# Designs tried in a protein design chat: VHH binders against Elongator complex protein 6 (ELP6). Part 7

Target 1, 266 residues: Elongator complex protein 6 (ELP6), of Homo sapiens (Human) (q0pne2)
Amino acid sequence: MFVELNNLLNTTPDRAEQGKLTLLCDAKTDGSFLVHHFLSFYLKANCKVCFVALIQSFSHYSIVGQKLGVSLTMARERGQLVFLEGLKSAVDVVFQAQKEPHPLQFLREANAGNLKPLFEFVREALKPVDSGEARWTYPVLLVDDLSVLLSLGMGAVAVLDFIHYCRATVCWELKGNMVVLVHDSGDAEDEENDILLNGLSHQSHLILRAEGLATGFCRDVHGQLRILWRRPSQPAVHRDQSFTYQYKIQDKSVSFFAKGMSPAVL
Below, E stands for the ipSAE of ESMFold2; O stands for the ipSAE of OpenDDE; V2 stands for 0.75 times the mean of E and O plus 0.25 times the DockQ between their complexes.

## First folded at step 1 (VHH)

Design d6 (framework vhh_lunsekimig_d3)
Fold by ESMFold2-Fast, scan of step 1:
Structure d6 (fold): chain B 266 residues (1-266), chain A 120 residues (1-120)
Amino acid sequence: as target 1 above (266 residues)
Amino acid sequence: EVQLVESGGGVVQPGGSLRLSCAASGFTFSSYALYWYRQAAGIERELIASIYSGGSTNYVDSVKGRFTISRDNSENTMYLQMNSLRAEDTGLYYCATDLEYRWGTEYQYWGQGTLVTVSS
């Protein structure tokens, strides 16, 4: 995890809030460092993690995790991490006749959001073990990324319904957390993207938006991070508090500067 | 133009020592992190040691206290000192660096690897 980001969010693995949905968003840049941050953060917090990886491989996350001080291989072997690898599993779902529903069953459906098997997979992965050995502090669901579902032809409403049911189970019933990544297409005519982003924003406690720089080529600044704190179900006048920082990603750390300040200016 | 060239591999008995070198060219060496990865037969490639531009280091638990990573910015070279070698340390050792600020092995530059065999 990035200690610098934890400082901005005023959190640590020992002092994390529960019952929260965090929306990660990126626009004209790669926001995946935020996913790696939360994955390593919750593993260090001794949480039970269900990771739905729709595009990248286990190896991708495993090697980045090692740089951030966590072993995904050990976490998976110990039963702390349940990993669903969407891209690699797509062939099995599309080309094999299954008698029982597969979590990725929606890949075989045209225009129908059959996300119930994926929800059931998440629910079973994160249910408490009743065997008398409680090993984990709380459950966490991470999804990287929901934009893949839109690309496969699912409507934003179906994706939002899926997230609502996951939130009801993971955040409300099980007192856990959710983190989801969505790409902002930047296309004013992309109604499904707008519906998804707006719907998730309304459900989120915290929104982290990584934005590419609009102009300028700069070695010292890689993008801007906008942090928006919300209290879902509160009037908008009481829900929103935002901060913007320029950031520079380094080897295993991230440097942040208040909006309008950077190493080049200082 | 980016090149990483490993050397120093060989055959050694358990309990022995080896020093690996990674010679780098084609980028501003002092500004970037460098990594040692290991690939054993039938096992996925794993990150075993990291050294960052500021000099901080990180190790996988299985090599902590036995391996030491270091760098010489004036020579554009990174090293891995391996002590108290075990049979399970056998594998191909790769040098790597991140030149883009994107996370993942697909964004790294890699050397060709050097073979370390620990056997009696």
Scores: ipSAE 0.000, ipTM 0.198, lowest interface PAE 16.3, mean pLDDT 78

Design d7 (framework vhh_6qgx_2)
Fold by ESMFold2-Fast, scan of step 1:
Structure d7 (fold): chain B 266 residues (1-266), chain A 123 residues (1-123)
Amino acid sequence: as target 1 above (266 residues)
Amino acid sequence: QVQLVESGGGLVQAGGSLRLSCAASGFTFDDYAMAWFRRAPGKEREFVAAISWSGGSTFYTDSVKGRFTISRDHAKNTVSLQMNSLRPEDTAVYYCAAGPTEYYLDWSKYDYWGQGTRVTVSA
């Protein structure tokens, strides 16, 4: 996990809020470091994690996790991490799965829009254990990334319905957390992307937006991170807290600083 | 005091151009998405264009795509709408709005509004 980001969010693995939906967004940049942060954070918090990885492999996350001080292999082995590998599982659904429902069954019916099997997978993965030697603090659902579902022809409404069902189960019923990544396509005419972002933004407690620099590339600055805390019971935007930082990503850390300030001053 | 002040409206002939500007004060402009909405005579308010807090993303309603361009100037705390190839159906009062970090097509999601600037396009 990135301790610098934890400092900005005023959180630690020992003292994280529950019942929350965090929206991760990126535009003209790669926001995947935010996913790696939350995955390692919740594993260190002893949470039961269901990770829906729709593009990248287990190996990809495992390698980055090692650099951030977590073993995804060990977490999976001890039953802390349930990993759904979208690309590999899609092949299994199309060619090998015979009769029992698969979480990615919607891929079999090309453009079906039926995300119920994926929801049922999440519910089963995060269901409380009646008894056992290992006990986890609370459940967490991570999705990397929802934009893949739009690319596969699912409408934004179908994706939002899926998130609503997951939120009702994971956040409200089970008192857990959700973290989802959505790419801002950068195409203002992409109506489905806009509907999805607006819908998720409305429902999110915390929004982290990684944006590419408007003025162009810089060796010492990789992008801007926008942090927005929402108070969902309050209708007025002026009641939400927001902060903007420039960032530089390193192998095992990330540096944040205000506009015009060096990293050492933050 | 939060204030959005529109300017640049007026009378123009079909096929002409106008540039609307909105000057923002009383809030951290760089933290807000900005949008333009319009209300035609006898009709309800409709979305025209929006720009994200960073300027990295823009969105347009279908009827103005390719004709209108929204932009923002962080140094001047302004958002502008360049309107080209104007049509009589573009006649409306144009409103500047400030909203959350992500923009919304629904005008009710915007908390800060200007008083509007009138645009009349003659046939």
Scores: ipSAE 0.000, ipTM 0.111, lowest interface PAE 18.9, mean pLDDT 78

Design d8 (framework vhh_vobarilizumab_d1)
Fold by ESMFold2-Fast, scan of step 1:
Structure d8 (fold): chain B 266 residues (1-266), chain A 120 residues (1-120)
Amino acid sequence: as target 1 above (266 residues)
Amino acid sequence: EVQLVESGGGLVQPGGSLRLSCAASGFTFSSYEMAWYRQAPGKGRELVAGIYSGGSTSYADSVKGRFTISRDNAKNTLYLQMNSLRPEDTAVYYCAKEDSYFHGTPYDYWGQGTLVTVSS
């Protein structure tokens, strides 16, 4: 995990809030570093993690995780991490005859509404274990990324319904957290992308948006991160937090500085 | 078909060394994570060491600093160099290949394993 990002978010693995939906968004840049951050963060927080990876392989995340100080292989083995690999599983679902419902069954048919098996997989993966087993602090669902579901022909409404059921189970019932990544297509005429982003934004307490720079990146600045906390509805909290930082990504760290400030010279 | 064949186990005294080998066939060896697991009598299986396709390694705390996992992609062979062996290292050692999450163990066990006995 990136300690610098934790500083901006005023959090650590030992004192993270629960019951929260975090929306990760990227526009004209690769926001995957945010996914790697939260994956390593929650593993270090001793959380039970269900990771739905719809594009990249387990090996991809394992390599990055190792650079960030976590072993995904060992996390899977000890039962802390449940990993659903979308691309590999998709081949099996498409070519298998009628068998027991698979989490990715929606890939067999163009059925935008049939995400129930995926939801059931998440529910079972994060289900509480008996008191006699090893205890995890709380469950976490990570999805990289929801835009793949739109690309596969799922409607934004069906995806939002899926997220609503996951939120009800993971955040409200189980007092856990959700982190989802969505790509901002940048296309003003992409109504499904707009509906999905707006719907998720309304449900999220924290939004992190990574944007490419208008001038292109340079050695000192790779992009811009916007952080938005929605105003708490709770009494006595009179904070509305919105910040924008330029960032520079490195192999094991990320540097942030206020928009318009000069970064350290190389 | 995928096959993993372990060898190199045996009886050794505490403080001794052994090198285990795993001959792999039936898949593109260089593209997959590989691991060593062990199971002692009356205990569950535990992950000992893992090596990623890019060469990065990870170890269980109990063996860190004593064991070294390595691979030879040209020979499709995985190795575990075990130094400073202790009685608690006595176990059957299994070579495992990382597989996609599809209703199975994150790693597949294909062979019967190789027995390592450390006696004092």
Scores: ipSAE 0.000, ipTM 0.116, lowest interface PAE 20.2, mean pLDDT 77

Design d9 (framework vhh_7pa5_2)
Fold by ESMFold2-Fast, scan of step 1:
Structure d9 (fold): chain B 266 residues (1-266), chain A 122 residues (1-122)
Amino acid sequence: as target 1 above (266 residues)
Amino acid sequence: QVQLVESGGGMVQPGGSLRLSCAASGFTFSDYYMSWVRRAPGKGPEWVSTISSSGSTISYADSVKGRFTISRDNAKNTLYLQMNSLKPEDTALYYCAKDLTEYSYGFESDYWGQGTQVTVSS
């Protein structure tokens, strides 16, 4: 996990809020460092994590996790991490006939895809265990990334319904947290992307948006991070808090600077 | 076709009581977890309580724990919510929600009813 980001968000693994939905968004840049941050954060918080990885492999996250001080292999072995590997599972669903619903069975159905099996997988993965096995602090659902579902022909409304069901179970019922990543396509004509982003924003308690620089990538600044704390029920009535920081990413750390300022420039 | 019809709402003074009912049809009621969810003016949906298919496992939101009691009558396909010591903060539309399976602790919005209004004011 990135200590610098924790400082910015005023949180630690021992002092994290529960019942929260965090929306991660990126535009003209790679926001994956935010996903790696929350994955390592919640594993260090001793949470039960269900990770739905729709594009990258377990190996990808495992390598980055090692750099951030967590072993995804050990977390999976001890039952702390339940990992759904989208690429591997998608091949099995598309090319093999199966009788039981698979979490990714919607891949076999064009446009009218049903996300119910994926929701049921999440629910089963995070349900409380009373069998005498070790208990975890609280459940967490991470999804990287929801934009893949739009690319596969799912409507934004279907994706929002799926997130609403997950939020009701994970955040409200189980007092856990959710973190989802969505790519901002940057295409003004992409109505489904706009509907998804707006819908998720209205449901979110915290929004982290990574944006590419106007001048492009440079030595001292890699992008900017906009942080928005929200009251999800009435954004127009409540005054949201918003802050913008420039950032520089390194192998094991990230540095943040007030917009228009950096340690290299006073 | 799944149908859920809520009733029993009304206006009550702080400290009062109300009993909500939900009549379910179109599915095997005794096979599913059932929940109560509410929507307060200007707020999103808030989960209130869940009861297992047999009635043996029950959970409540912290805001209502000790004041509300969820129950069910599988022979009558009916879900109940007994609300005691009502507070102004309990003012909301209350919805009955069908869960997908016996392992569910949440609900599906596609199976919500019209809701019943509860208003607590002095």
Scores: ipSAE 0.000, ipTM 0.119, lowest interface PAE 19.2, mean pLDDT 77

Design e1 (framework vhh_6qgx_2)
Fold by ESMFold2-Fast, scan of step 1:
Structure e1 (fold): chain B 266 residues (1-266), chain A 124 residues (1-124)
Amino acid sequence: as target 1 above (266 residues)
Amino acid sequence: QVQLVESGGGLVQAGGSLRLSCAASGRTFSSYAMAWFRRAPGKEREFVAAISWSGGSTFYTDSVKGRFTISRDHAKNTVSLQMNSLRPEDTAVYYCAAGTEVYTFSYLGDYDYWGQGTRVTVSA
């Protein structure tokens, strides 16, 4: 996890809030460092994590996790991490048609909008252990990324319904957290993308938006991060407050700067 | 519109066997996935076994694997549950369920039609 980002968010693994939905958004840049941050953060917080990875492989996250001080392989072996590798599983569902049911069954059938099997997978992965010897502090659902579902022809309303059911189970019933990544297409005419982003932002307690620079790439500044807090605890400090920082990503850290300034600018 | 009628329940001693049957009426049986759920006194309804519309796939909850067998007879529009090596903890009301679009066979919300149930009591 990135300590610098934890400092901006005023959080630590031992004192994280529960019951929260965090929306990660990126525009004209790669916001995946935010996904790696939360994955490693919740594993270090001793949470039970269900990770729905729709675009990248387990090995991709495992390599980055190692750099951030977590072993995804050991977390999976311990039963702490349940990993759904979307693209690999999609191949199995498409080409092994007799296998039923599957979390990604919607990719095989012409039943566009039915994310029920994916929801059931999440519910099963995060349900409480009956024994009372549960090791894990609380459950977390992490999705990288929801824009893949739009690209596959799922309507924004169907995706929002899926998130609503997940939130009711993970955040409200189980007192856990959700983190979802959505790409902002940057296309004013992309109606489904706008519906999804607007719907998720209204449900979110925290929004982190990574934006590409208008000037393009620079060695010392990789993008801009906007942080929007919603429903903060009382007294009313940070109520719907927004903060903006420029950032530079490195292998094991991220640096944040006051808007428009970096250490390399003369 | 389909109606499900269960039969075959009763009292049996531990280690014994019972065969439950469910007769479907009203429409072509082969269009449905069929399942058995049970509810013990004071408990919620739980999944027991399911069979796909073609009969090509069967599903069981771990506690009954190897003891129970689900099957279907398309000519008679029936689904059956053969219960062997019964245990006192198998005591419950057993319900037959049918659904045309079942994606998660163990999820009761996927089933559209339900029978009234048949009682199974297993004594020690």
Scores: ipSAE 0.000, ipTM 0.086, lowest interface PAE 21.3, mean pLDDT 78

Design e2 (framework vhh_vobarilizumab_d1)
Fold by ESMFold2-Fast, scan of step 1:
Structure e2 (fold): chain B 266 residues (1-266), chain A 121 residues (1-121)
Amino acid sequence: as target 1 above (266 residues)
Amino acid sequence: EVQLVESGGGLVQPGGSLRLSCAASGSIFSINAMAWYRQAPGKGRELVAGITSGGSTSYADSVKGRFTISRDNAKNTLYLQMNSLRPEDTAVYYCATETFVYQGSWGYDYWGQGTLVTVSS
């Protein structure tokens, strides 16, 4: 995990809030460092993690996790991490018998709009264990990334329904957390992307948006992070708090600067 | 295409008053909720006051009774009347349009450039 980001969010593995949905968003930049942060954070918090990786491989996350002080291989082997790897699993969905439902069954042409098997996989992965086997603090669902579902032809409403079911189970029933990544297409005419982002924003307690720098190159600044704490049951005008920082990503750390305070910008 | 331009900031003595204005262009001002935020040196942004399209208002506890938010939909202008100013009110004040509809390429909220308020003798 990035200690610097924890400092901005006022979080530690020992004092994380539960029942929360965090929306990660990126625009004209790669926001995956935020996914790596939360994955390593919750593993260090001794949480049971279900990670739905729709495009990247287990190896991709494992390499970064190692640099951040967590072993995804060991977490998976001890039953702390349940990893669904979309890239490899797609072959299984195409060739396996229909009588054995797969979490990614929605990839089949006849079932492209049905995310219920994926939801059922999440529910099964995070179900409570008996007290004799209980080693985990609370459940967490991470999804990287929901934009893949839109790219596969699913409507934003279907994706929001899926998230609603997951939130009802993981956040409300099981008192756990959810973290989802969505790419902002940057296209004002992209109605499905807009519907998805607005719908998730309404449901989110925390929004982290990574943005590419608008005009110019700087070797010491890689992008801008916007942080929004929200009360989803309140009107938008009552949003509690908003911050904007420039950032520089390194292999094991990230540095944050208020706009105009970075030595490289000044 | 949404543009928010704040004005009215300046230097004022403790106990003084100041009125901030935010002119909105290219927006759906008359149907959007609007808000004032502030950011003190070295701190994050905090919500100061909000107002719905219908005129319902809300305030941070630190400014209740001293600040008044208002809007003029015909002029697409948002105001913040600040009375009984204190040194701890020193900050850059930002106008924001709070909306549930994503419009534009740079985020969920459209922010102005800010106006500096300094309260000192």
Scores: ipSAE 0.000, ipTM 0.097, lowest interface PAE 20.5, mean pLDDT 75

Design e3 (framework vhh_7pa5_2; at its last look DockQ between E and O 0.02; V2 from the best seeds 0.00; counts 0 for: pae E 20.6 > 2, placed apart)
Fold by ESMFold2, look of step 2:
Structure e3 (fold): chain B 266 residues (1-266), chain A 123 residues (1-123)
Amino acid sequence: as target 1 above (266 residues)
Amino acid sequence: QVQLVESGGGMVQPGGSLRLSCAASGFTFSSYAMSWVRRAPGKGPEWVSTISGSGGSTSYADSVKGRFTISRDNAKNTLYLQMNSLKPEDTALYYCAKDSYTIEYYGSPFDYWGQGTQVTVSS
């Protein structure tokens, strides 16, 4: 996890919020460093984590996780991390015959849009143990990323329904958290992407948007981060606050500074 | 071709003991966490115990802690459940299940069940 980002968000693993949906999005840049931040953050917070990884392999996240101070291998072995590897699952589902329900079953169906098996996987992965003594604190769902579902033809409404059911189970019933990544395509004709992004934004309590710079990209400034705090059920507009910082990504850290205070030219 | 075959069930008096076995084939057994799940008459499935692929980590439902012990023999592809101090409420059909959270397989956490072995605790 990135300490400077925790400072901007006014949080630490021992003070983590509950019941929240955090939307990560990027435009004209790669915002995946935010996914790695929240994965390591919640693992360090002793949360039970279900990670739906539709883009990258377990090895990729494990290598980055080690740089951020977590062992994904140990977390999985201890039962803290449930990991769905979409790339490997997609190969097995497409090329091998299997008749039983599968979280990625929508890859086999001619009428794409049935995400119920994926929701059932999430629900079962984060289902509480009827023991009275929890080993892990709060359940967390991470998804990297929902834009893959649109690329596979799922439709924005089906993806929004899936997220709503996950929120009802993970955030409302179980008092856990969700973090999801969506790419902003920047294409005004991409109506499904726009529907998804707007619908998720309205449901989110926190939006982190990584953007390319208006002045381009330089050695010491890699992009800007907009932080929007939302209260989706409140009528008052005064609670929607937006802050903007520029950032530089390094091997094990990310530095943030106020907009307009760019590092000196090399 | 994943196959799980449970055995070792039977009738026993309250306070007695049984040892369940699960023979596994069709997958790399040591790469998967394995679980015992039970279903009592008229109830849904209830998780009992889980053991990591290496055998180094175990966990138990509170209802069985201190009475049941899960173990595995990776050389024989066999999962075990030692059940001591059995109570009438332990009466159920016991299944072994392959957890899906390991890297080599996909689907829900308990995609594959055996046929089950009946345990009946009565006087």
Scores: ipSAE 0.000, ipTM 0.103, lowest interface PAE 20.6, mean pLDDT 76
Fold by OpenDDE, look of step 2:
Structure e3 (fold): chain B 266 residues (1-266), chain A 123 residues (1-123)
Amino acid sequence: as target 1 above (266 residues)
Amino acid sequence: QVQLVESGGGMVQPGGSLRLSCAASGFTFSSYAMSWVRRAPGKGPEWVSTISGSGGSTSYADSVKGRFTISRDNAKNTLYLQMNSLKPEDTALYYCAKDSYTIEYYGSPFDYWGQGTQVTVSS
């Protein structure tokens, strides 16, 4: 996890809020560093994590996790991490005979399938163990990247329904957290993506939006991060708080700074 | 075509040393960060070390800090890994990996991997 990001979010693994949905969004940039942050963050918080990874492999996340001081392999072995490798699974679903209901079995369905099997996977993965001893603090669902579901032919409404069921189970029933990444294509013609983003934005308590620089690539500034806290219970005029930072991704860390305050210009 | 060829592996006793080399071709070597990754039997890939394109910046996994040294000779298009004080847990297939950038960014993928060289540490 990135300490500076924790500071910006005013959170620590031992003091993280529960029952919250965090939306990660990236536009014209790669916001995967945010996913890595939260994966590491919640593992360090001793949470049971169900990670639905649709854009990257386990190996990729594992290597990155190691740089952040987290072993995904160990986490998986001890039952802390349940990892669905979507890319691999998709290949299996397409080319192999159907075994038990597969979380991504919708890929084999002629019609825009339902995400019920995926939900069932999540529910089962995060189901409390009746061992009398709570091994983990609270459950977390992490999804990378919901946009992939759209690309695979799922409708935005179906995805939003999926998220709703997950919220009911993970956030409300189990008092856990959800973190989901959505890529903003910036294409005005991508109606499904817009529906998904808008729907999720209304449901989210925290929104982190990573954006590329308008000026293009810069060695000292890799993008900007907008942080938006949502307070649904308050009037619209007072419900949201937003801050924007620039960031630089390094080999093992991410630095954040106010716009125009890059060390390169100081 | 990008090619990475590792060499220098072998069998050594605990406490011994090895020097791995990776010969790179098919790209501008100095323009990319290079890394070593290892895979032990039954385990997933483990990142070992990274060096920037210029060689001015290096990073190491905690498990190898103080024992391993990554270096490069851009004139020879060669990446090196000096491994000292080897332990049985260092036994693995060691891969040379090409980064996508001159400086590795957190989470940046490796574009190409070599075939690996076997390192076995055993008494």
Scores: ipSAE 0.037, ipTM 0.549, lowest interface PAE 2.5, mean pLDDT 89
Fold by ESMFold2-Fast, scan of step 1:
Formats: sequence, C-alpha cells, structure tokens
Structure e3 (fold): chain B 266 residues (1-266), chain A 123 residues (1-123)
Amino acid sequence: as target 1 above (266 residues)
Amino acid sequence: QVQLVESGGGMVQPGGSLRLSCAASGFTFSSYAMSWVRRAPGKGPEWVSTISGSGGSTSYADSVKGRFTISRDNAKNTLYLQMNSLKPEDTALYYCAKDSYTIEYYGSPFDYWGQGTQVTVSS
C-alpha cells in the first residue's frame, strides 16, 4: 500500500471503514496504482479478499504486490485471497466445452442475466464459514475492471445489477467492502460507459479519479487524483466533499502536491 | 523490436558472488525503469530489484537487500545485478524486465522479459 494515499484518505489497515463501496476511475491515464494500493491495503488489514481480475494475470499483481510488501502467492495459499483470472479463464471457457456452470460462462453467451454465476462465485468466496474463531477481519471484493464487461457486450444496467447484488451481500449483509475500477472512455457517444459511471457514482461513498495531465507524463508529475467523499444521508452542504492533488508515483511511494480543497458547497 | 539478453549466470558455492548482465536493444534504454525478476523451481515469479531510467533510484526485495546491487550503464544499454553472499534459496532463473512506462511507476506491468539466465547455488 501507499502510505501517502492512506494519509489523504485518513485510513490505516487497523481502522478502515466497513460496509463501503469505493469507485476507482481513470481518464486518459493508468489508474492501476489505485487497484494495487487497495489490494495490498486489504491484505495487510487481514481481510478475506476476492479479486476478480478481468484483464491482467495473477503474475502481474503478484510482482507489484511484492514491491508493495505483500505476498499474493502466500495469501492465496493460506486461503486469504481468492483470485479469479479472467483472461486465462476466458481461453478455457471459449475453447473447452463445459457441462457445469462456470463463473465466467457469460464470456460465451454475452447476454443479460449471465452474470449470476460470477455473483455466485463471489458470494461463495466471501461467505463466512461456520468455524469457531474468525480468521479474517472482514470480506472485500475487488474488481479490475468493470469496463471489460461492457466491452464483452454486457449492458450497463446488467453490470449495475451485478454490482447491486454484490453490494447487498458483501457490504450490507457481510459488513465488508467493495472496490471497483472503471475506465472513463472519454467518448461523448459512449452512453453505456456514462450510464455505468453515473450509476456507480450514486452507489459509492468514495470516488478516486485519476486524470491525465494536459501536458502528458513527465518525471515530476504523472497525473491528478480527485477524491470525492459522498454521504447520501447528510444535507447537501455536507454530502459531497472534493479534493484534488497532483501525484508522482515512484518506487514504493506516491507523492501528492495539494491543489487545495474544493468542498462541493463552494 | 525490443530485445533483452541476459548473461552471467552459473553455478556457485554458498557465500559466492555472480554478476548478471542484460544487453538491451530496440528502445530508448535510459527512458525506462528496468527490473530483475527470478523464478525458482516450482515457484511463481519473484521481483528482485528495480532501477529508475536515470539510475538515481533503486529498490530491492527484502530477501536480497544488502546482498544484491542493481546498476545500469545507459551509454552501453546494459543492466547489471551484482549478487554477493549467495544462498541456496537464490537458485532461480533470473530475468531482465522492461517496465512499460518511461517514468518511475513501479506498479506498471513489464511489457517485455528476456529469456533468462540460470543461477544455481549449491555445495
């Protein structure tokens, strides 16, 4: 995890909020460092993690995790991490006939309602066992990334339904957390992307948006991070609070350069 | 075409030393962070060390810190790993890897790996 990002979010592994959905978004830049942050954060918090990786391999996350001080291999071996590797599994689902339902069977049919097996996989991965002493602090679902589901022909409404069922189980029933990454396509004609982002924003208590710079990448500044806290039960004056920082990613750290606070009321 | 060619591996006794080299071509070497990654028999890949494009910043896995030194010669397009106080657990195939970004972003996926060079530490 990035300690500097934890400082901005006022969190540590020992005192994270539960029952929350965090939306990670990127536009004209690579927001994957945010996924690596939360993956390592929740593993260090001794959480049970279900990670749905729809593009990148286990090897990719494992190597980055090692740089951030966490062993994904050991976490998987001890049952702390359940990893679903979408790209590798897609080859098997497409090229091998299956008799029984697979979490990724929607890759073959690409129609509405086929995300139920994926939801059932998540539910089984994170449900508590009827053992005596609790081994893990709370469950976490990470998805990298939901935009892949749109690319595979799932409508935004179907993806939002999937997230709603996951949230009802992981956040509300099990008092856990969800973190999902969505790419902002930047295409004004991409209505499904807009529907998905709008819907997820309304369900999220925290939104982290990584934005590319107009001047592009350089050695001193890599992008801008916008942090938006949403508190739906509060008056509008206190409901949304926004902060913007420029950032530079290096080694195991991230440096932030404050742009100032921008409360939504102001 | 990006090419990475590792060399310098071999068999050594515990406590010995080896220096690995990686000859890079097909890209602007000084613009990219470079890493060493190893794979031991029966295990997944383990990140070993990274060096920034300029050479001004280095990082190491805890298992090798104080024993290994990563360096680069941008004039020769060559990456090095000096390995001292070698242990049997250092036995692995060592890969040179190019990061996908031109800046220090250690979360980036490696967009190219070499063929690897074998290091065996045994008595």
Scores: ipSAE 0.000, ipTM 0.433, lowest interface PAE 10.6, mean pLDDT 78
ESMFold2 (binder alone), look of step 2: mean pLDDT 81; pTM 0.810

